# Designs tried in a protein design chat: miniprotein binders against b1l550. Part 55

Target 1, 279 residues: b1l550
Amino acid sequence: MRLPEELLERARDIHSEAPSHRIKLDRVGSFGLKVPVEFKGFLLLAEADVWVSLPEGRRGVDLSRQVEAIYELSNPPKDPFSLCREAAISLLEKLNYADSSGVSIRFDAPLQDGESLKYYGVEISSIASDEIINKIRVEILGMTACPCTAELIRAYKSSEIAATHTQRSLGILEVSTKAEHPDPDKLASIIERAMSSPLRTYTKRPDEGGLVIRSLSNARLAEDVVREMIHLFLEEFGHLPEDTHILAAVRSMESVHMHDIYAERSFSLDEIRKEISSH

## First folded at step 21 (miniprotein)

Design gc20
Fold by OpenDDE base, look of step 21:
Structure gc20 (fold): chain B 279 residues (1-279), chain A 96 residues (1-96)
Amino acid sequence: as target 1 above (279 residues)
Amino acid sequence: SEEELERLADEFRELAERLGYDEIEVTREGDRFTIEAERNGVRIRIEVEVNGKEIRITVTIEKDGRRIRFMYVIVDPEKLEYYLEEIERIIKMFLR
């Protein structure tokens, strides 16, 4: 049953009323929206969150306008990065009582792996106020081989290629910057290159053997992986603003233990450059 | 290069013109230029800095006492048009 439109004119605007308690809210919005995006020729259904701040003198947010803002920009589907930035700005423009807005978009990004596809996880966000800050988090699985066990086995068996335990490891790069979102494929590539070897969706027997041998020949601690990620990141993205913040992390699902090994470093570009220059 | 900076200045001037800005001020300072324009109470400031192959674009939009600033750092010239189009779309949101 559709209520008569005339009733809407008589109804008080609850959202514009003064609240019982004059308290500002940081984020009010719709979470778990599904929006279509185009990424590298793929049409993907991404999960999205949209929000704005609410001033102390306003009871509620116009939630319908928030939803409208992102869906207007999503038709036709476009790349998720432009969508994120444009939507954050659009929210501020449409909801003029807000002093800040934010958009988050999450999806699995396809990555070509020979004749098959692998993927990495992406979460992008844009927070708009007097300035816009863009954030991207990339997560991709790789493989690590333990150098410590390799040395022990080498000493015991005197083999040229020492066996060692290998495990699946999750690499994480999170970047917050005033610039545009860094290229997610480049971030994923940095993570894969920092590990002992990449994972493959499809392996033929010779390829699988080669992948393992490569891993054994490039054995790395979780700590090594993080340091290598940082090094490679500086080479590729050293042009970003100096106040850009980075989290580099690895979670190694150790095959000989019931627990994971975790390593991380949080830093700004300015901070890490100073650190490296001091050695 | 000087030629590249001039080309960029012209492109951004044309962008402002397409957006209906009539009074466009272009100021050049070394390897940077600034474009300032105002239309219907929407003021835009676009700062472009060229450092080697890096193009840094800072856009400031002012409307109704609010300011929004965003930035691009472009290292691949092939992506310049992509970001110019985005900037144009963003400014259009404020002109509505």
Scores: ipSAE 0.820, ipTM 0.932, lowest interface PAE 0.6, mean pLDDT 92
Fold by ESMFold2, last read:
Structure gc20 (fold): chain B 279 residues (1-279), chain A 96 residues (1-96)
Amino acid sequence: as target 1 above (279 residues)
Amino acid sequence: SEEELERLADEFRELAERLGYDEIEVTREGDRFTIEAERNGVRIRIEVEVNGKEIRITVTIEKDGRRIRFMYVIVDPEKLEYYLEEIERIIKMFLR
């Protein structure tokens, strides 16, 4: 059943009224929307959140206009990065009472892995007000091999064992910038190259042996992985605005311990360049 | 770079013309140019700076007292058209 649109002229616009308590709200929106996106030839189902600020003098947000804004841009499916940036701006244009808007989009990004695929986590956001701030977080698993244990085993005089413990490690790069979102595949590649070796979806025995040998030849502390991520990030993304903020981190699920280890560094491009140039 | 700057300025002028802007002002200073135009109460300012292969674009849109500013730092020339199309779509939102 559809009611006559003529009623809209007679009905009160509840959302545009003043509230009983004049309190500004920071985020009012629709969360957990399912949005199809096109990413590098793949059609993916992403999860999106959309919101705007609500001034103290306005009772409610036109939530249907918020949902409409992102779906108008997402049908047919398109690149999630353009969608994120455009939707954030569209929300401000459509909802002129808001001082700021935000959009978050989350999906698992496919990545070629030999003749197969693997996936890594991506979350992007765009927050618009007088300016737009774009943020991307990439998380991907890799393998680390402990150099401390490797050295002890090597030093064992009668040992012919070339060994150390290996474990999955979660690498994290998070970038917040005024420029466009960095390419997530490049961020994922930086993380994987910083690890002792990548993880594979599957391997046959000869390939598995090679993977382990690679990890042993590139044994790294979690701290070294973070440092390498920063080095590689600067090579690839040093062009971004100087106030771009980065977080580089590793959580290593150490196979011989009951607990994880964690290493992290956050910095702006200005900050890290001064630090490096002073050495 | 001067020839590239001239070509790029023409692309942005044409972008503004496709959106229905007229009386488009282009100001040039070295490796930088600025495009300014207004239509139906929507004022745009596009600042472009070329440094080798790096192209920095800053877009400012003003409508009804609201100002929104966003930027791109393009280091892959093959991506330029992708971002120009995005800029055009964004400005078009305000002209509707």
Scores: ipSAE 0.756, ipTM 0.915, lowest interface PAE 1.2, mean pLDDT 90
Fold by OpenDDE base, look of step 22:
Structure gc20 (fold): chain B 279 residues (1-279), chain A 96 residues (1-96)
Amino acid sequence: as target 1 above (279 residues)
Amino acid sequence: SEEELERLADEFRELAERLGYDEIEVTREGDRFTIEAERNGVRIRIEVEVNGKEIRITVTIEKDGRRIRFMYVIVDPEKLEYYLEEIERIIKMFLR
């Protein structure tokens, strides 16, 4: 049933009314939207959140305009990074009562693995006010081998390649910058290279054996993985603004324990450079 | 190089012209240039700095007393056109 359009002329604009309590809200918007995006030749259905701030003198946000803003930019589908930045700015322009806006987009990124596909998780966001801040979070699974157990077994059995427990580990890189979003494939590559070995979707027996042997020869603590991620990140993305903030983390799903091992470091580029130069 | 900076200045000038800006001011200071233009109350400022192979672009848009600033750091020259197109789309949103 569609209500008569004549009712719109009689209806109060509830959103523009003064609220009962004059309090500013930081974020008001629509969460869990589905938007099409194009990424490396794939058409993906991504999840999106859109929001703006609400001033103390306005009762509500025009939610329909927010949804319209992102879908106008999503047709035809485009890369999620441009979409995110453009949508954040568009929200701020269209909703002139807001002093800030934000967009978040989440999807699984395809990554070629021989004749098959693997994937990594991506969450990007753009926050617009007087300035725009772009954020990207990349998560990818890898494999780690424990060097401590390997050393014990080596000492016990005198083997060149010591057996050790291996486990699946989640690597995380989160970057917040005033520049454009860093390349997600490069971030995923950094994480994989920092681990003992990558994971594979499809392996033949010889390839599987080789993957395990590689892991054993590159045994790393969770702490080692995080440090390696930071090192590789600085080599690849050292050109970003000095105030760029990074979170590097690993969650190791330990195979000999009931709990996970977690390690992280949060830092800005200027901070970490000073730390390294002091040694 | 000086030639590269001049080429970039021309590209950004052409961008402003395509957007319908009539009064475009270009100021050069060493390894950077600034383009300033105004159309229908929408003022744009584009600052471009070249440091080796890195191109830093800072765009400021002012409309109705509001200011928005965003930045790109381009290390791959092949991506320059991609970001120029994005900048053009963004400025067009304010000119509607």
Scores: ipSAE 0.819, ipTM 0.931, lowest interface PAE 0.6, mean pLDDT 92
Fold by ESMFold2, last read:
Structure gc20 (fold): chain B 279 residues (1-279), chain A 96 residues (1-96)
Amino acid sequence: as target 1 above (279 residues)
Amino acid sequence: SEEELERLADEFRELAERLGYDEIEVTREGDRFTIEAERNGVRIRIEVEVNGKEIRITVTIEKDGRRIRFMYVIVDPEKLEYYLEEIERIIKMFLR
């Protein structure tokens, strides 16, 4: 049923009225939208949130225009990064009363793994006002091998065993910058290269043996994985603006413990360069 | 190089021309150039700086007293067209 459009002339425009309490709001929007995106030839159904700021003198947000802004840009499906940046700007252009807008898009990114696939988690956002801040968070699992246990076993009297415990570790890189979103595959690669070995969807026995030997040769503490992630990040993305902010973290699901180990460092590019150059 | 900078300036001039801008001012200072134009109350300023393989682009769009600024730091020349197309789409939003 569609109501007569002439009612728009008679009805109060509730959204444009002043509220009873003149309090500005930071985020008013639609959350949990399903948006089609195209990523490296894959058509994915991503989850998106959209919002704008609301000034103290305006009672409500035109929510249909807000949803319209992202859906117009998502048909036909396109890459999620352009969609995110463009939708944030479109929201400000369409909703002239807002001081800021934001868009978040979340999906699992497929990644080639030999002749198979694996995946990693991606969340991107763009916050627009007089400038735009782009943020990307990448999470991917890898394998770590404990160097402490490896050293104890090596030193064990009469031991010929080259062994240590290995476990899955979740690596996290989160980047907030005025520049375009960093390539998520490069961030995932940085995390995997910082680990003792990547995880594989499957391996045949000779290849599996090689992975285990490699992991022992590249044994690392969770703390050192974070340090290596930072080192590799600086090599790949040191060109980004100096006020770019990074979070590097590892949550290691230690196979010999009932609990996880966590290590994290946040920094800006200018901060970390000063820190490194002072040593 | 000098030739690379001139090619980039021509690409951005053509971008503005495709969007209907007709009085496009290009200013050059060494490894930097700036494109300025205005159409239908939409003013754009595109600042480009080249440093080796790195191309830094800053876009400012102004309409009805609102100003928005965004940037790119391109280190892969194969991505230039992708970001130029995005910039064009964004400016076009304001002209409609």
Scores: ipSAE 0.756, ipTM 0.916, lowest interface PAE 1.1, mean pLDDT 90
Fold by OpenDDE base, fold request of step 23:
Structure gc20 (fold): chain B 279 residues (1-279), chain A 96 residues (1-96)
Amino acid sequence: as target 1 above (279 residues)
Amino acid sequence: SEEELERLADEFRELAERLGYDEIEVTREGDRFTIEAERNGVRIRIEVEVNGKEIRITVTIEKDGRRIRFMYVIVDPEKLEYYLEEIERIIKMFLR
């Protein structure tokens, strides 16, 4: 059932009315949209959030225009990074009363593991105002082996390869920059290389044994993992602007405890370079 | 190299021409050049700085008293075309 167009012409534009209280809102938008994206030859259905600011003199945001903006750009499907940046800018252009906009896109990224696939979590965002800030968060699981328990067992039994507890650990890199979003595969690789070993979707028995032995030979504290992530990040992404902000973190799901071990460092590129140069 | 900067300047000039800009000003200062153009009240400023293998591109678009600035830092020359296409699409949104 469509209302007659003649009746619609008589209706007030509620969104353009003055609000009862003249208060600016920071974010008004649609959350939990589904948008198609192309990533490394895969067509993925990603979750998206879109929003704009609302000035104090306007009652509401034209939410339909926000939705139209992102879907116009998502057809045909394109990479999620370009989509994110372009959509954030398009929102500001289409909704001229807004002084800021934002887009967030979330999906699981496929990662080749032999003939199988593993994955990592991705959340990208772009916030547009007078300047655009791009943010990416990558989360991937790896394996850690505890060096402390290994050392205790080595001291007790004099074994070349000491047994130790191993666990899944979630590594996190979050980058906020005025440059384009950094390569998510490179970020995922940094996290995996910072751990004792990567996880494998596909493993044969000999390969599984080798993976565990490698992990035991490369035992790392949660603290070691975070420091290694930072080191590897600086080697790969040291070209980013100095005001680029990074969060490096790990959550180790310790197999001997009911709780997790967590470590993090938040820093700017300028800050961390000064810190390292001081030693 | 100076030759690389000249090639980049030509590519960005051609981009502006494809977008229908007819008055394009190119200024060069050392390892940096700036392209400025205006069409139908949409002013663009593209600043390109080359440092070794790194190309830093800063785009500023001004329309109706609003300014939007965004930046790319390209270390892989093979990705340059990808970002040029994105810049072109973005500017085109403002020209509608």
Scores: ipSAE 0.780, ipTM 0.920, lowest interface PAE 0.7, mean pLDDT 93

Design gc20
Fold by ESMFold2, fold request of step 23:
Formats: structure tokens, sequence, C-alpha cells
Structure gc20 (fold): chain B 279 residues (1-279), chain A 96 residues (1-96)
């Protein structure tokens, strides 16, 4: 049953009233929406949050308009980056009482792995006010091999065969910029290249042996991985605005310990360039 | 190059024309140009700067006292059309 439209003439518009307590709110929205997106030919079901600010003089947000706005832009399914940026602007245009809006979209990105697939985590957001700030976070697993143990074993033996403990490590790059979102595949590639070796969905025995030898030949501390991520990021994305903010981090699930190791550096492009040039 | 800059200016002029703008001002200063237009109370300003293969685009939209500004730093020429289409869709939101 649909209620008669005539009731709109009799009912109060609760949302447009002044509230009992005139306090502004920073984020009022709908969280945990399921939104279809198209990424590199894959149709994915992403999770999205949408919100706007609410001034102290307005009781409520027109929440149905928020949800409608993002779903209108997502049908047919499209690129999540355009969806994120366009939805943030659309919210601000449609809800004229808000002074800011935001959209976040989260999904697992498929990545080709030989004849198979693997994945990495992506979260993007766009925050709109008088300008737009775009943020992307990429997380992908790789393999690290400990250089400290490798050196001890080498020094103990006369042979040139290296051995050390290896483990999965989670690499993280997070970028916040006024420019468009960086390509997530490039961020994932930077993280993988900073590791001792990539992880594979499966390998045959000769390929597995090669992968392990590769990792031992590229032994890296968690600190080394973070530094390499920064170096590679600057090569690829040095063109972004100077006030772009980056977080580079790794969480290593050390195979010989009961706990993880963590390394992190955050910086702006301006700050890191000055630091590197001084050395 | 001057030819590349003129082609870009023509693309943005055509973009504004597709959106129904008819009094389009184009101002040029070296490797930079600015497109300005107004229709139905929606004013746009598109600033484009070319430096080698890098194209910087800044879009400002004003409607009913609200102003929003966003930018792109395009280093892959294959992506230019993709972002031009996005810009056109965004401006169209305000003209409704």
Amino acid sequence: as target 1 above (279 residues)
Amino acid sequence: SEEELERLADEFRELAERLGYDEIEVTREGDRFTIEAERNGVRIRIEVEVNGKEIRITVTIEKDGRRIRFMYVIVDPEKLEYYLEEIERIIKMFLR
C-alpha cells in the first residue's frame, strides 16, 4: 500500500524545523550501503557511506535524498572513483543547508596473478566543501625475509646459501590530495615491489622455489620496506600537489614471534622532498 | 605547444556549449587559459595549465552563493577524455 500524496499537505516537515537544542552536527548520513561498481571489467558489490553536515538551525537531514543521489549515480554500475567524487559534489548541491559532504567506498580489488586472481583492499573517500579532498587507502600482502637472521646464518656457514625466516607482511599506502584519486593498481604495485617478493595464489614447485630464492635475495626489514615504498611513491606520484599527505606503513606477521612488527611514516610531498634533498 | 593549448581551449569551449552556455569568455596567459561562462545563475570558471605532458585543470562552480572548487593533475593523456566527461557531468548537476 502506498499512502496518499495529499498527506504531505497536512503533515509537518519535521526535518526542516529548528531543533530543541541548536547544536551543529558534523556528519549525518547513511552508512553501510551496498553499491554496485565496475572496476577493470569486474562488477563488484562495494560498501559505501554518505553524509553531510547539519547546521544548528536545522532539525534533520533529508536522508532519502542522500541515498537516492548515490544510487542514481551507480545505475548502471560505474567506476568507483568517479562515483565517489561525483556523489560528494551531488550531495552538497542537493542539500543546500549543508556546508560539507562526504562519501566513502570500500571494496576488494581483483588483481591478475598469472592464470589466477588475487586481491587487495581499497577504501576511497571524497570530502566536499569549498574544495574537494580525495583520499585512497590501499592494503596488499607481500612476503618479507629477515636480513638480520640471514646475515647471522651466512656468517656461521662458509657456504653462500642463505636462509632466514620469512613471513607475510601487510603493506599500506594512504594518500590524501586535492587532485584526483591515484590509481590503486599503481599503489598496490609500489607496495609489492617494496617487499622481498609478492604472494601468489598458487605456484608449481619449481616456481615456488624461485619465489623463495627471490625473497632471500631481497631480504628487507620492515623499515626498509617503508623506505622503499616512499621512494617508489615519489617516482610515480611526485606530480601531485605539494600539500598531498601520504602514510606509508607495513605490519609484518613475523614467523618467529608471537606478535607483529609495525613501521610507519606519514609526510607531505613538500616535507619529504626537503628531507631527501638535505642528505 | 600553442597548437595543443588551442585544441584544449576548443574542447572546453565545446564542453560549455554542450551545457548550453552561450557567452563564453576565453582568456589566455602563456601556457595557461581560463574559460568563464554563466547560465541560469550558474557561473563556471575552468583554469587549465599545460606543462609538458602534465595538464592541470581547476574547476570552480558558483550557484546561489555556494562555491565549489576541484582540480585534476593529468599526466596520462589517455585519461583526458575520462576527466572531461566527469567535469561535464558535474557542471550539469548544477544546471538542473
Scores: ipSAE 0.763, ipTM 0.917, lowest interface PAE 1.1, mean pLDDT 90
Fold by OpenDDE base, last read:
Structure gc20 (fold): chain B 279 residues (1-279), chain A 96 residues (1-96)
Amino acid sequence: as target 1 above (279 residues)
Amino acid sequence: SEEELERLADEFRELAERLGYDEIEVTREGDRFTIEAERNGVRIRIEVEVNGKEIRITVTIEKDGRRIRFMYVIVDPEKLEYYLEEIERIIKMFLR
């Protein structure tokens, strides 16, 4: 049942009223929206959050306008990165009482794996005020082989290729920058290349054997993976602003333990360059 | 090259023209240029810096006493058009 529009003229505008307590809110918005996006020729249904700040003198945010802002930009579907940036800016323009806005978009990104697909997780955000800050988080699974166990077994059996425990490991790159969102496929590639081997959705017997042998021949600690991720990141994205902040992390689901091994480094580009140059 | 910088300046000028800006001021300083224009109380400033293969674009939009700044760092020339189109769409939102 739709109420007659005429009744709306008689209703108080609750959102524009003074609040009982004059307190600014940092984020007020709609979370868990579903928006269509186009990514590498795929039409995906992404999850989105949209918000704005609320000044101390206003009771509520016009949430309908927020939802309209992102859906206007998502029809026709476009890439999620442009959508994120444009929507954040649009929110500030449409909601003139807000001094800041934000958009977050989450989706699984398809990645070609021969004739099949694998995927990685993407979460992007854009926070707009006087300036815009873009954030991207990429998560992709790979495989690691333990070099410590391999060395023990090699010493014991005198084998060129020593058996070792292998496990699935989650690599994470999170980047916050004043520039545009870094390329997610490049970030995913960095993570995969930093591990002992990538995962495969589909393996034929010869390919599976080769994948395992490669992993064993490229055994890496969790610490090695993080350091390699940072190294590769600097090579690919060293052009980003110096105040760009990065989190590089790995969670190794160690197959010999019930717990995970975790390693991380948080840094700015300026900080890490100084560190490397000092050595 | 200097020729490349001039071409870029022309592209951004044309962008401003397509947006209906009049009296576009282009200032060139070495490997940088700045485009400034105003239309209907919407002031835009686009600063472009070329460093080798890298193009840094800083866009500032001013309307009703508010300022919004955003930046791109383009290392792939093939993506330039993509970001130009985005900048155009963003500025159009303020001109409505």
Scores: ipSAE 0.816, ipTM 0.932, lowest interface PAE 0.6, mean pLDDT 93
Fold by ESMFold2, look of step 22:
Structure gc20 (fold): chain B 279 residues (1-279), chain A 96 residues (1-96)
Amino acid sequence: as target 1 above (279 residues)
Amino acid sequence: SEEELERLADEFRELAERLGYDEIEVTREGDRFTIEAERNGVRIRIEVEVNGKEIRITVTIEKDGRRIRFMYVIVDPEKLEYYLEEIERIIKMFLR
C-alpha cells in the first residue's frame, strides 16, 4: 500500500529535528546490503555497508537516501572498486549535514586456476570527508613448507631425502591509501608468490608431485613469507603515496602442531623505505 | 614528453567540456598542468603531474562551501580512460 504523498506536507520531519541528547554519531547507516557487481567479467553478489556521520544537532539520517546512493550506481552492475569510491562521495554529496561518509564492499573474488576457478577474500572501503581514504584487504590461502624440519631431515639423510611438513597458510595484505584501491589480483599474486607454493582446486597425481617438489624447493618460515610479501609489495606498489599504510600478515595452520602461528608487520611506505635504506 | 602532456591536457579539457564547463583555464608548469573551471557554483581543480609513465591526478571539487579532494596514481596507461570516466561521473554528481 502506497500512502498519499500529500501526507508529507502534514507530518513532522522527524529526522531533521534536534535530538533530546545532542551527541555526534560517527557511523549511522545501512549494513548488509546485497549489491550486484561486475568483477573482471564475473557477475557477483557482493555485501555492502553504507554510513554517514551524524552531527549533534540532527536527530536522524535519511536512510532511504543512503540506500538510494549505492543502488543508483549499481545498476547496471559495475566494477566494485569504482562503485565503492563513487558511492562514498555520493553519500557525502546527498547528505549535506554529514561531515564524513563511508562504504564497504566485500566479495569472494574468482581467480583462474588452470581449467577451474579458485576464490580469495576481498573487502574494500572508501571513507570520504574533505579527502578520501581507500582501503583494501585481501586474504588468500597458500602452502608453506617448514625449512627447519627440511634441514634436519637433510642432515639425517643428506640429499637422499627431501621432506618436511607442509600446511595451509592464510596470507593477508591490507592497504590504506589516498590513491585508488590496488588491484586485488595483484595483491593475491604477491601473497601466493611469497609462499612455498600456491594451492590448487584440484591436481592429478603428476601435478600434485610437482606442487610438493616446488614447495620443498621454496621452504619458508611464516616470518619469511611476511618479509617476502613486503618486498614484493614494494616492487609492485611503491608508486603509491608515501603515507600509504600496509599490513602484511600470515596465519599458518601448522600441520604437525595443535596450534597456528602468526606473523605480522604494519608500516607506511616512507617508514619501510627508511628502514631498508639504513642497511 | 611535451606531446604526451598536451594530449593529456586536451583529454581533461574535453572532460570538462562534456560536463558543460565553458571557461576552462589550463595552466602548465613543466611536466605538470592544472585545469580550473566553474559552472553553476561547482568549482573544479584538476592537477596532473606526469613523471615517466606515472600520472598523478588530484581532483578538488568545491560546492556550497564543501570541498572534497581525491587522487589517483596511474602507472598503467590502459587504466587512464577508466579513471577519467570515474572522475567525470563524480563531478557530474555535484552539477545535478
Scores: ipSAE 0.747, ipTM 0.912, lowest interface PAE 1.2, mean pLDDT 89
Fold by ESMFold2, look of step 21:
Structure gc20 (fold): chain B 279 residues (1-279), chain A 96 residues (1-96)
Amino acid sequence: as target 1 above (279 residues)
Amino acid sequence: SEEELERLADEFRELAERLGYDEIEVTREGDRFTIEAERNGVRIRIEVEVNGKEIRITVTIEKDGRRIRFMYVIVDPEKLEYYLEEIERIIKMFLR
């Protein structure tokens, strides 16, 4: 049933009224929307959130207008990064009472893995006000091999036999910048290269042997992985604005323990450059 | 090179022309240029700096007292057209 549109002339506009309690709200929006996106030739179903700020003098948000902003741009399906940036700006243009807007988009990104695929987690956001802040978080699993146990085993047995415990480790890079979102495949590559070895969907025995040898010859502490991620990030993305913020982290699911090990570092580009140049 | 900078400035001039701007001012200084234009109360300022393969673009759009500023740092020249098209779509939102 569709109600007569003529009722709009006599009904109160509840959203434009002043609220009973004059309190500004930071994020008012629609969360958990399903949005089609195109990523590297794949059509994916992403999850999106859209929101705007709400001034203390306005009772409600025009929710249909904000949902319209992202779906309007989603037909036909497009690159999620362009969609995210454009939708954030569109929200601010469409909802003139807001002083800021935001869009986040989450999906699992496919990555070629020999004759198969593997996936890594991506979440992007764009926050618009008088400037735009773009954020991307990438999470991908890799393998780490413990150098401490490797050294102990070397000392116990002759140096001709190398062994240590290995485990899956979750690597995380999160970047917040005024520039466009970094390429997620490059971030995922940085994380994998910082690990002792990548994880594979499957492998044949000769290739599996190679992965094991690689992991043992690249034994790394979780702390070393974080430091290597930072080094590789600076090589690839040092051109970004100086106030770009990065979080680099590893959660290692230690195979010989009942608990995880976690390491992280947050920094801005100008902060880390000063730190490195002071040595 | 100077020739590459001039080609890039022409691309941004054409972008503004496609959007219906006809009073387009282009200012050049070394490896930097600025495009300024106004149409129907929508002012744009596009600042471009070229350093080797790196292209830094800053776009400012102003309409009805609202100002929004966003930027790109393009290090892959194959992505230039993709971002130019995005900039064009964003400016068009304000002209509608």
Scores: ipSAE 0.760, ipTM 0.915, lowest interface PAE 1.1, mean pLDDT 89
Fold by OpenDDE base, fold request of step 23:
Structure gc20 (fold): chain B 279 residues (1-279), chain A 96 residues (1-96)
Amino acid sequence: as target 1 above (279 residues)
Amino acid sequence: SEEELERLADEFRELAERLGYDEIEVTREGDRFTIEAERNGVRIRIEVEVNGKEIRITVTIEKDGRRIRFMYVIVDPEKLEYYLEEIERIIKMFLR
C-alpha cells in the first residue's frame, strides 16, 4: 500500500524543523548498507556506511537521499575506491545543509594464490568537508618464525637451519591521506613481504616444505615485521603528502602461548623521515 | 619535462571543455600549471604539479559559497586516465 502523494502537501517536513535542542551532530547516517562493487574483475557485495553532519538548526537528515546517493553511483558496479570518494562528495552536494560527510566501505579482497584464491581485509573511508581525507586499512595474514627459539636450537644442535615455532600473524597497514587511497594490493604485498613467509590456501608436500624452510630461514620477531613494513611502505609510498598518517601493526598468534604478541607504530610521513634521518 | 607539462595542460583543458566550460584560463608557472574556469556558478580550479614521474593534481570546486578540495598523487602514468575520468564525473555532479 502506497500512501497518496497528496499527503506530502499536508504533512510537515519533520527533518527541516527546528530541533528541541539546538545542537550540531557530527554524524547521522545509514550503517550496514550492502553495495555491489567491482574489484579486479570480481563482483563483490561490500558493506557500506554513509553519513553527514547535521547543523544545530535542523531536526533530521534526509536519510533516503543518502542511500540514493551511494546506490546511484554503484549502478553499474565500479571500484570501491572511486565509489567511496565520489559518494562522499555527492553527499555534500545533495545534502547542502551538511558541512561534512563520510563514506566507509568494507570488503574482502581476492588475491590470487597459484590456482586458488586467498584474501585480505579492506576497509576504506572518505571524509569530506572543505577538504577530502581518504583512509584505507588493509589486513592480511602471514606466517612468522621466531628467531629467538631458532637461535637456542642452533646453539644446541649446531644446525645451520634450526627448527623454531611458527605461527599465523595478522599484519595491518592503515593509511590516512589527502591523496587518493593507496593501492590495496601493494599494501597487502608489503605486509606479506615483511613477514617470514606468506600463507598459502593450498600446498602440496614439496611446496609446504619449501614454505616452512623459507620461514625458518627468514625468522622475524613481531617487532621486526613492523619495522620491515614501515621500511617497505616508505619505499613504495614515500611520495604521499608529508601529513599522511600511517599505522603499522602486527598481531602474532604465537603458537607456544595462549596470548598474542602485538606491536605497532603510528606516525606521519614527516615524523618518520625525521626519525630515520637522525640515525 | 616541459613537453609532458604541456600535454597535461592540454588534457585538462580538454576536460574542462568537455564539461562545457568556455572561459578557461590556463596559467603556467615552472613545473606547475593551473586551470581556472566558471560555468553556471560552478568554479573549478585544477592545479597540476609535475615532479619527475610524480603528478600531483589538486582540484577545487566552488559552488554556492562552498568549496571542496581533493588531491591525487599519481606515480603510475597508466592511472592518469582513470583519475581524469573520476575528476570529470565529480565535477559533473556539481553541474547538475
Scores: ipSAE 0.814, ipTM 0.932, lowest interface PAE 0.6, mean pLDDT 93

